# VHH binders against Cytidine deaminase 5 (CDA5), part 7

Target 1, 346 residues: Cytidine deaminase 5 (CDA5), of Arabidopsis thaliana (Mouse-ear cress) (q9s7l8)
Amino acid sequence: MAQQYKFVFTAEQAASEGVTDHKKLPKLIRKARNLVKAPSKVGAVGRASSGRFYLGVNVEFKGLLPHFSIHAEQFLIANLALNSEPKLTHLAVSDNGTVFQDPCYDCTRFLKEINNAHQIEILIKNAHGRDGSFKSLESHMPDEFGSESILSAEPSLLLMERDNCLALIDEDSAAGGISSNADLCSFLKLEALKAANKSYAPYRKCPSGVALFCEGEVYAGWYIETVDRTISLGPVQAALVDFIARGEGKGFDKITGAVLVEKKDAKVGQEDTARKLLEKIAAPNCDFKVFHCQEERKDWITGAVLVEKKDAKEGQEGKLLEKIAAPNCDFKVSHCDEELKDWIKL

## First folded at step 20 (VHH)

Design v1 (from p4 with R56G S57R)
Fold by ESMFold2, fold request of step 21:
Structure v1 (fold): chain B 346 residues (1-346), chain A 122 residues (1-122)
Amino acid sequence: as target 1 above (346 residues)
Amino acid sequence: QVQLQESGGGLVQPGGSLRLSCAASGFTFSSYGMSWVRQAPGEGREWVSSISGSGGRTVYADSVKGRFTIARDNVKNTLYLLMDSLKSDDTAVYYCARWTDYSGEFIKYDVWGQGTQVTVSS
């Protein structure tokens, strides 16, 4: 089978495309732009700390308002999140393949939700198909990503692993051991709940997840919230990123099932938006269901969160952990310095 | 012809382990999700675990979480169920089933194997 619809590359796979390090990142931008189906072709390419490379493409939905659309940078970041990448290290964006551009205002707000955003190196120019010239976002865009702007902000954990400690409400849970459907699997409901538990919704506390079914495969994504009055990425859009990235060119009209899990009485509800989008793009008679969740108290009363700041010994670490973690949630420590590891329980 | 054939069942002591296999033929295995379903003596069928076509997503019934692992090898066209820490309650005929579509809340099945007996006793 051909690799024409590939959105994630291992280091070895990227090397086969001539991308042996981050300076060769521009070689993937044409490939990303060729995957765009929208009239305006914007490609994004990123290198993660794992050494893997990711593509992002803009996605537009004919006949729907622009807020349904997915920007190439949003696609890229969602693709990283869906693959559990903790850190984006290098970024390149282009709408013509030769001139590389800064994130727009809306995308800068999206990027600010990433803990290491100020350290991300963005391509400024290239040597016409050779190694690119990179600068950190802090250095290149100090007004948006400078030390004072970021270091004083609330902690931002878009790419960090998390568990929102959500469970389905009783009426949406399975009926029990004796049922006419006991031999059947609620696959999408379970996957949508898993997605909701990964959702990044720190401001309005309305996490949600979506799972999609297409021809024997399941795709999922979660709500990614941005700071005040900026763009957010809906859970359906994030699930469509997964669909596009792994669906091998399948059309949206092959999606025959979808489940949304969101909190009961959520201030930021996703049901109406998700239904409108799926009704326009999914298969006729796509079976769309909504189930509800709530925070579940856990008896694991010690929790930890992965924080990569300039100094874990700063007096801010206690306040930071309280702002980042959901109450009573158990988190794992990864990529911490040795001092922080001594007091965090796993 | 589309066929599923389970194997690997047998008698095992409580706390023991078994590996079930389901050999698939007659269709493009990687294009279909798969489930394990079991039926204890005198009981109806009970869903155990499911896996997506690519193998990238797995879900488990509460009764088997942490003890059973579903896996697939799309090169060998084989579905597996690795069962650890077996209990008397796990005694059943285990069937593999192929997904056909999604309707209502549930995955629907269109092809079943003949089953393999697992017996957990002292």
Scores: ipSAE 0.797, ipTM 0.930, lowest interface PAE 0.7, mean pLDDT 81
Fold by OpenDDE, fold request of step 21:
Structure v1 (fold): chain B 346 residues (1-346), chain A 122 residues (1-122)
Amino acid sequence: as target 1 above (346 residues)
Amino acid sequence: QVQLQESGGGLVQPGGSLRLSCAASGFTFSSYGMSWVRQAPGEGREWVSSISGSGGRTVYADSVKGRFTIARDNVKNTLYLLMDSLKSDDTAVYYCARWTDYSGEFIKYDVWGQGTQVTVSS
């Protein structure tokens, strides 16, 4: 039974399924599609740079609008992120197990947020074709439709490790809430915060994370933002990806606890959407709590030097330092023409 | 009978290391999240670390983060706490506790061990 709910395959495990290379991705498509609980059975199979293979499935929520749904590609990407996979190399998507098509427009845009999007190859296979062919993701959508907006000034770094350096507001995150002899741990809060710290929200700078509790297990996910906000994956959706991937077929109705961590007065708030989704799918008695975070101020950082290559776009690191350093921090940006050979200890 | 039994405590010098164990019996160990909680003399109980049933999720108090590691072996029905770089402030009785259902902001505990004494002293 455990094998039936497998969403991540090691290279060895994949090999046992006959998937010895990227050309054999379609061999896992049936497994993916069989895991779909929605009426439409869309499966995605991806190869990560680690050599692992990931399955994606579409998720639909009865009674909710389609924008709450998770596309198979989104699922796969979220699962990559949750597993700290740095790169996606190959992707195959099919709604019938025979034909492999380009990702939809939205999914293509979503995929382009990945740091190595230009290297991603998509399997194209027609019904009459035996082997299919791989094409570059970049060839699928013209550049003009890419993330080239004022908001996309930051490089697409989805799947890169992130630390948003967030801390809970007015709460001692360190001690866990001890309210009684029996209530000694605020596990979900801390997990949600961890998730928030991994959140990809480069455009509107509204990271958020969600932790879910189900029968002794915790699942977590974070907000994955896209240039087009409507394509973004909410933190609950991402957490549900984790739930599906690791929950061994458990139903959402078994979720009895949920915590959202987001910035106070965030321009892009997730609370309403999160609440709506959880109310619809989680246990009736699911306890949903919202906590707020802010950038952790590191008052001990009184000086910082950012060394960037000439013509390098202002990196996320500089912006982060400006936010977290002491107000009187002497922050300098230096440009170098050559490879930095020497570490300057400040 | 549901039971938790801690072991591995003792006297250690500052900077030293200890490994605590908690043996679980009488229940399906893998189905429950577990935590370590400590109590210093004259102080209240302090949460130290928690781990989910599968072991896939771990969390730590800031006071022990980077020094302590919580782990579990579900085949052996054992919870572990690896304690490195011990400090005098880590002196306490350490308890393992089993999670119950999530309620509100907190995880509740229904089963506790007897505790094991950890003393960090020069």
Scores: ipSAE 0.306, ipTM 0.724, lowest interface PAE 2.1, mean pLDDT 86
Fold by OpenDDE, fold request of step 21:
Formats: C-alpha cells, structure tokens, sequence
Structure v1 (fold): chain B 346 residues (1-346), chain A 122 residues (1-122)
C-alpha cells in the first residue's frame, strides 16, 4: 500500500512518524487532511487499544445532501470497526491542522455508541497552545447523552464483535428457506452477508451489509446504527470507508458492482439510500443488487442458558437464541447462580 | 498468452490433506480475483472458494468452510488451495479461474485452468 494512502498505522509505523504516544496524535493530522478530497478538509486521528493509530477523513458527495456525507470521526470509527478494533482510547480532530476541537454534536453522539466511550479522551488544542490537553468525551456530554439510550436500555457495544446469525433468504424456494450453497460464485453476496452479520443495529434491529466490486477487489461495510437514526452510518457509506482506506486512491466511478443484504421487511430499509448514493458516485453501469436475509435457524442448538446480572436489562442474546435455536430448545434465563443451580437441579 | 495451470491433485484417504496450486501467466496476477471451482463426475460445477486480488478477502462454500483455505502469492503468481479433512464428497476435478467483471449475482470467469483431479477414497 502506497504510503500516501495509509489510514492505519501500527505502533511502529506511527513511531516512525513521531507519534510515540497519544499526545503526539496531531503529528498525523496533516496526513489525514491531505487525504481529504472534499473542499473542507477535516482530519481525525485516533489511537486504538491495540496500539494502532487510525486516520479519519470527511467524505462529501457532490450533488447529494449533507446527510450522505461522512464525518471524519465517523470515518475513523467505521475504520476501527472494519479492522475489528475493540476500543478507541484517544481522538484528535482538526479542520485546519492547528486547532483541535471537540467532535461535533452528531459525532459525539456517534462516539457514544462505542463500548468504551466513557474512557475516550479528546484532544483540545488552541492555536496558541503547544501541547493541548485531553478531556473525557463524557465530561462534556449533556446528561441526556448518558450511557443509557433513550430508545433502548441496551448497552452501547459498537466495536464489539458481533454475529447477527443471519442467512440469506432463498426467494426461489417455495418454502422461503435459506439459500442453498448451489451458487457458482456469489462473492459480493457472501461478503455483504458477512458484513450484515457484523452490523451494529441494536435499536431498530435492522442490520445490513454492503459489498462493492472494483477492479478485482471487493470492499465491504455494514450499517452502524445510533440512537438517533439520522446520525447512523449507512452500509454503503461504511463500505466506502473500506474502499477509501484500502483502495489506494481509486475513484468511486470505478465501482461496477454492489450488493446490499438486509432483512426482509426491515423497518429501517437501506435500499433506497444505497441506490441513490451508488447511482451518484459509482460507475454508470454499476450493477446493484439487493438480497434479503433472516435469522438462521440452528437446529443443533437444543439447549441454552443465558446468565444475566440482576441489574442487567434484557439483552439481545436471549431473543436471538429464541429465534435461531431449535423449536424444542431448552432455553433458560438466569439472573444469579442460585437460579441457575435450581434450573440444573430440575 | 493468458494461462492458468493447476497442480497438486491426487489420491488421498478420507481425513487426509492436499495442497493445490494454480500457476498464472500472461497477465498481472495481483490485479485479478481468483476462484477455485470443482466438478464431480456427473455433477455440475460447484464453487469452492474465492480470493480478492490483494488476497485481503476470502470466501468459502459452506461445504468446505473450516476445512479448506484459499491463499495466493502474488510474487509467485500462484493461487493455492489447502484442503484438510478431506471427504469422499470432495472428489472432483478442481479448476482455478480468473475473475472478470462482476455482473448480476455471480462473478464471471474468463480464464480457466485444465483442472487437477482430486480423489478421496479409502
């Protein structure tokens, strides 16, 4: 990968750039901003818990409304997710390379979806400041942006590994069954499904994934949901993050294939938005297909115990198991060891 | 001339392992996605696995998932298929194929090797 298109740095690579600790994040901001193709050049630099450093850039699409745009912070977070990074620890954002400011209101909310959001530190640096200072992301959030979602009591688990246990629906099967492995080679479809299975959609339960084809390479992304749906990152946008991060400067106009996988009759459908975006940016002859998925039934799961803490709000795991397990599955939820013991004694 | 040549096939017992190779020539190997496709006697072609040009993305058929590994060496212009825990049902002629443009639901192939026979039998 050409150095000029690098969005991910190992600790060693970062060190070679003079970034030896989190206080040196600004040293990569120029690289980030230079990668921006939009008129406004916003760069983000983040340190992951793995020790790697990630760049974020804003992406704007000519002729589309601003809500299609990707903020630098969103880009960075999506890139973390795409690289299976579990945590973001430090973040620096700048639109001019000298001043480092708080993420915007929307990005702050987006960041709050991260599982360790309360630990994220933001670099604040004024034009006249030498080193700046770090502040907690949580310290400046209104109370309404607390750890608890207004819409869901589920914990924010963005960047956590996720498997939505989705399978493709075989529309040609009279019984509405799961797609058979009879396909010759449906690479994009499979990649989109993989992406959908990684999709973070805890609130509205509408995971989706997109795979893009460009000159022998496949790029993929998934829907990243926020409490406020308007701040969510669509699967095409996420796939474009992958495209930008790994595509070595290729243009979107070279994308000639695209596949969206989403749930059938999803409350939050992505097809229209995906189509609109791809029609605008991809090759004129880009072939865009939509496939539908559902929870895969795993008949081999005949027993399961979900152990939850007493104060834990009802999680998604139990509901998922109910959907995918065998119809006769012995499924129990326990909130304490005593309950579990009692169940086992039965 | 654009060519693909498979090798590494043979007779193996159930539970055994094989490594297939596909040597590419006449084109920029790294610029193309590649696939393995197999055909058992009397059956149609079955997709086995695919790998992107860079090798960064791989996919597998459910029938081989967890047992087969697709890989490539772009310096050597070679595609590989590592096959472990082979079963009788894996008996087939294995072909390597080069991707063309994506159209519709499936990747199209424009270049095929001659194939290599894999026989799994006790």
Amino acid sequence: as target 1 above (346 residues)
Amino acid sequence: QVQLQESGGGLVQPGGSLRLSCAASGFTFSSYGMSWVRQAPGEGREWVSSISGSGGRTVYADSVKGRFTIARDNVKNTLYLLMDSLKSDDTAVYYCARWTDYSGEFIKYDVWGQGTQVTVSS
Scores: ipSAE 0.363, ipTM 0.759, lowest interface PAE 1.9, mean pLDDT 87
Fold by ESMFold2, fold request of step 21:
Structure v1 (fold): chain B 346 residues (1-346), chain A 122 residues (1-122)
Amino acid sequence: as target 1 above (346 residues)
Amino acid sequence: QVQLQESGGGLVQPGGSLRLSCAASGFTFSSYGMSWVRQAPGEGREWVSSISGSGGRTVYADSVKGRFTIARDNVKNTLYLLMDSLKSDDTAVYYCARWTDYSGEFIKYDVWGQGTQVTVSS
């Protein structure tokens, strides 16, 4: 059955809406645009490699500067990330339901952070055309997607699973709920730390996460950094994507608790921005706390995130893991760039 | 009347497994997060695991992580705790508790079950 505030569709659910393949993405755009509460209604629809379909909507905050806003494409990508989707394959965006255009420059650079960005197919459909066509994101901005990444020293890993190996600092770890005599749960702090560990912050190395509490449910999101920091998505905004996508139409004024976890002395700090946003939109009595984390600081790697290297053949992932794994290391298998081997030097 | 009733406790040997259930009635189960809390003889209550109202988010105390699994069935209005690789230190009365609010850094509880005894002994 169709939910009133549905942002994720299985292939079967999408087929019930008339979307039997990626060429029919426009049939979901009206649903996305109808979920927009902002004056300008922009909808995004994406197909993930899993076969699921995702909606994105723009979010604007009255009385706050535009950089607090969430673009429909940012919403969509955060929605994919929150659902552990590794790849976006097809994208359609429209502000009127009939014309489908390239993402703007800012959103294109945001999409570039995705590991398969060169293969993302964008629906282009003019006002007078009976038919749309897909163009690759690479063909839209070819100079940014060559066989070698001219603009990046790091691979684009936005949707890849990751663990930043963060732990709460001692001062914040002793805050209860962990002692043998405590029956209380620090749920938001733990979820915000989990979110910070998933955070994509490869340029400034300042990952962060936010968890929100509303009526028995918890919503979370993490900082998604881009090379051009002005279009990065803050952890509060990412958590609000989760809230909108799963909150069944609840107003932001029902958010009564929030936690931010960020690195101690982070050069790209999120506390002031998060506080300003939540004080404007959350419940008047919203309990907002900031806790700090740090990377594990040892002579050897205890936990690791491994990525696909550009030259790796099938089966070589095990050899890279073998080279950098330490006793008691927990990690997920992925492909890696050869330059990442320098990260394991003691 | 809002009620929580645990079941499934018993005597098991170290390394054994148990499945605890918590039947909920008198409220909309899916609108509330839930926790398992245990109390060993002569000790205070200790948080074990928690799950959000939808079931999509779970957290575990370090002492049980990797061995226990919290789950819920919102159709049957039942909370579960799947306990594997049980140790003598897991001997306790296990309670389910309903979330009410968030204050400071903690989830608060307003409804508790009567508890079910789990004893791990050779």
Scores: ipSAE 0.788, ipTM 0.928, lowest interface PAE 0.7, mean pLDDT 81

Design v1 (from p4 with R56G S57R)
Fold by OpenDDE, look of step 20:
Structure v1 (fold): chain B 346 residues (1-346), chain A 122 residues (1-122)
Amino acid sequence: as target 1 above (346 residues)
Amino acid sequence: QVQLQESGGGLVQPGGSLRLSCAASGFTFSSYGMSWVRQAPGEGREWVSSISGSGGRTVYADSVKGRFTIARDNVKNTLYLLMDSLKSDDTAVYYCARWTDYSGEFIKYDVWGQGTQVTVSS
C-alpha cells in the first residue's frame, strides 16, 4: 500500500517504471493523476537536476474557494522545495493522461520564481503524437512576468536554500531554551520555526512556517511568495503538500495539531487563512496555535570597517551594516587608493 | 500489553559514548512518535530528544544538540539514543516515552519505560 502513495522517485525507481530519461516523463503521469485530491485530475511530473523525479497533483478543498486549492504545478514545486531540490529541468503536465499542455498562466508565473526557470523545458504532446516535444518555459510567457522583476531585492530565488535567521519571540520563555520545560516537547513550534526560516518571501518579507501533527507524525511547510500575491502558496498549503506526499493516504481529518510561526508585524499575515483552512479540513478538535518570530539581531557586530576606493559611490554595504549591526556599532569608513587584494572579512 | 523497555545505560567517563535502546512491544511502533526524557537525582524531568513516527523528523534539547542522536528502527521496534561527548551533567535516568495526542504547543506522553541509569563520572 505504501508504494501507491509515492511522490518522489529515485532514478532507479523511475527506471523500474520505464522512465529512463526526460522523454519518458508521461509514464509517471498515471501515477500522479491517481493521487489527485480533486474532481479534475491534473497530474504533473518533473525531473530534478539530481536525477530524481517528482509528482505533483492538484488539491481541492471541499467547501472552500478556489484560491485555497493547490495546482499540480504548485504541488510539484513545493514538493521539490520540501526535498531541498535546487533545480527543475523538465516538466510534464496533463489533465487527461494523453495530452500534455503548457502550465496555466498562474502556474507559469509561479514556475518563473525558480532559480533556473530559464532552463526548464515543458513537454508538449498532442493526443495523436507519439513522443511530443519540449519547449522552454521562457517561450511560454514574457520575461516581464518572471522572477527577474526589479521587485526582488534578494538574489536568491525559489528552490535555493534560504535561512531567514528568525527567532521566536517568547514573551514568557525565559532565555533558558526549550529544554527547561520538563514535561512537554514543543516539537511543532520548533518545526514551524524551521519551516519559517526556509520560507521564500522576498517581496513582502513576511516569511512563515507551519507544522502539522497527525498520528505520531509531523508535517511542515512554508510560505512561498510570488510577485503576484494571489498566486502565492500559503504555509498551510505547503504543509499539506508534505502531508500528502508522506502521509500514505491519510485524511486531513486526522490532523489534530497545528502551529503557525510568522512575524508579529507582518504586513501579510497568514493566521486568518491558516485558521480558515484548518477549520475546514482538519479534525474538529484540531488545536491551532500561532507564535511569532523576529529577525535575529546580529548584536554581535559591534564594529565594522568599510574600506572603499575614493571614487566608489556610497556603496550599499554601509546601508546593510546599519540594518544588521548593533545600535552601538562603531562603523568606520576608510578610503584606500591601492587595490586591496586581500579582503579581510572581520 | 503496551510496553517500553530501556537498556544500554551504565558508567562512563567524561567524553565517553553510550548507546541507549528502547524496545517497544504491544503496539504498532511506526505509528507513534517517540521521545527520550531524563531525570537527574533531585531534579525534574528534562526533555532530551524526539523523533517522529517515520523517523523523518528529529529535534533536540539545546543541552544535547550536536552530541546526541536520536534514531529508530521500525522493523526492530526499537528506539535509540546515541550519546557522544558525555558530560557529568548528563548523569540521569533516561526514559523513553511514546507520543499520544497533541495539546497546546506540546506533545503528551502516555507510555513510559522503566528507565536506564546513565552515570558520567571520572
Scores: ipSAE 0.664, ipTM 0.876, lowest interface PAE 0.8, mean pLDDT 87
Fold by ESMFold2, fold request of step 21:
Structure v1 (fold): chain B 346 residues (1-346), chain A 122 residues (1-122)
Amino acid sequence: as target 1 above (346 residues)
Amino acid sequence: QVQLQESGGGLVQPGGSLRLSCAASGFTFSSYGMSWVRQAPGEGREWVSSISGSGGRTVYADSVKGRFTIARDNVKNTLYLLMDSLKSDDTAVYYCARWTDYSGEFIKYDVWGQGTQVTVSS
């Protein structure tokens, strides 16, 4: 029963299923498709550079528009990200278990956010082919590499390990609480902040994370942005990937707590979408809360002294230090040589 | 009978290490998250660290982050707290506590152990 809801296979476990090399990926597609709860059963199987194999399934939400859905490829990539896999090497997707086709246009754009996406091998197999053949993602979408080279200086880093250096804003910082709450744990808030710090949001710079509570266990996921924001994967959907992959078949109606952490005054906010989704699928008594974070710059100064030229306006420089200093910074302003102001970053 | 029993406390020099255990019985251990909470002499209880039911997620109070490690063995039904780089202000009675639910931003506890004394002194 522990294996009934299995979404991650070691090389040994995959071999016991008949997957002794990447050409045998179809041997796992039936398992993926059998895990689908939606009427249209799409399965995805991916091999990571670690040698592990991952499953992805489509997820549809009864009574919500298809925009809320999770594609099997999105599920697969989120599953890789949640398991800290740096590279996807081979991918197979099928909606019937026998024909393996290219990802759709939107899913191809999602895959392009992975570093070395041009090296991902896609299994193509028609109904009568015995083994199929692999073609690189680059060979399927050659024009996309020109577009990438011109428009963005930022690398495609979806699967790379990252730290967005986010901290909760002061009014939301309560790890262990003050006096009356010092013995209590804000587990979901802390996990959602960790998830926000892993979030891939290079275009609009609005990372976010979600943590879900169900029966003594915690599930988490983060916003995964694409160049076209409308095909991005929301943090709630990514957390639901974790829930499905590790939740042993539990229904969404068993989720009784949820926390979203997103940037204060985010231009691309996640709260309304997260609330709509959770209100529809989670337990009726689900406790959903939103907290805010901000960038915690590495060069913030704690207890700093600003040395200014004697003719500078003190209030103007004080406002700059307040803007760039850590929330708990104790700083003083002193006047001397202007040269020292040049070392202040931001 | 649901029961939690801490052990492994003792006297340790500053900079030393100690390993606390919390033996669980009378319930399905892996179905519950767990926390360590401590109480210094004359002070209130202070949350130290927490771990999810599977053991896959852990959080720490800022005062112990980087020095303490929470772990669990769901086969032996035992929770652990591995303490390194101990300081005198870590002196306290350490309790393990079982999660019951989540509400109001916080994990709530329904079962507590009796505690084990940790003393950090020269």
Scores: ipSAE 0.786, ipTM 0.924, lowest interface PAE 0.7, mean pLDDT 82

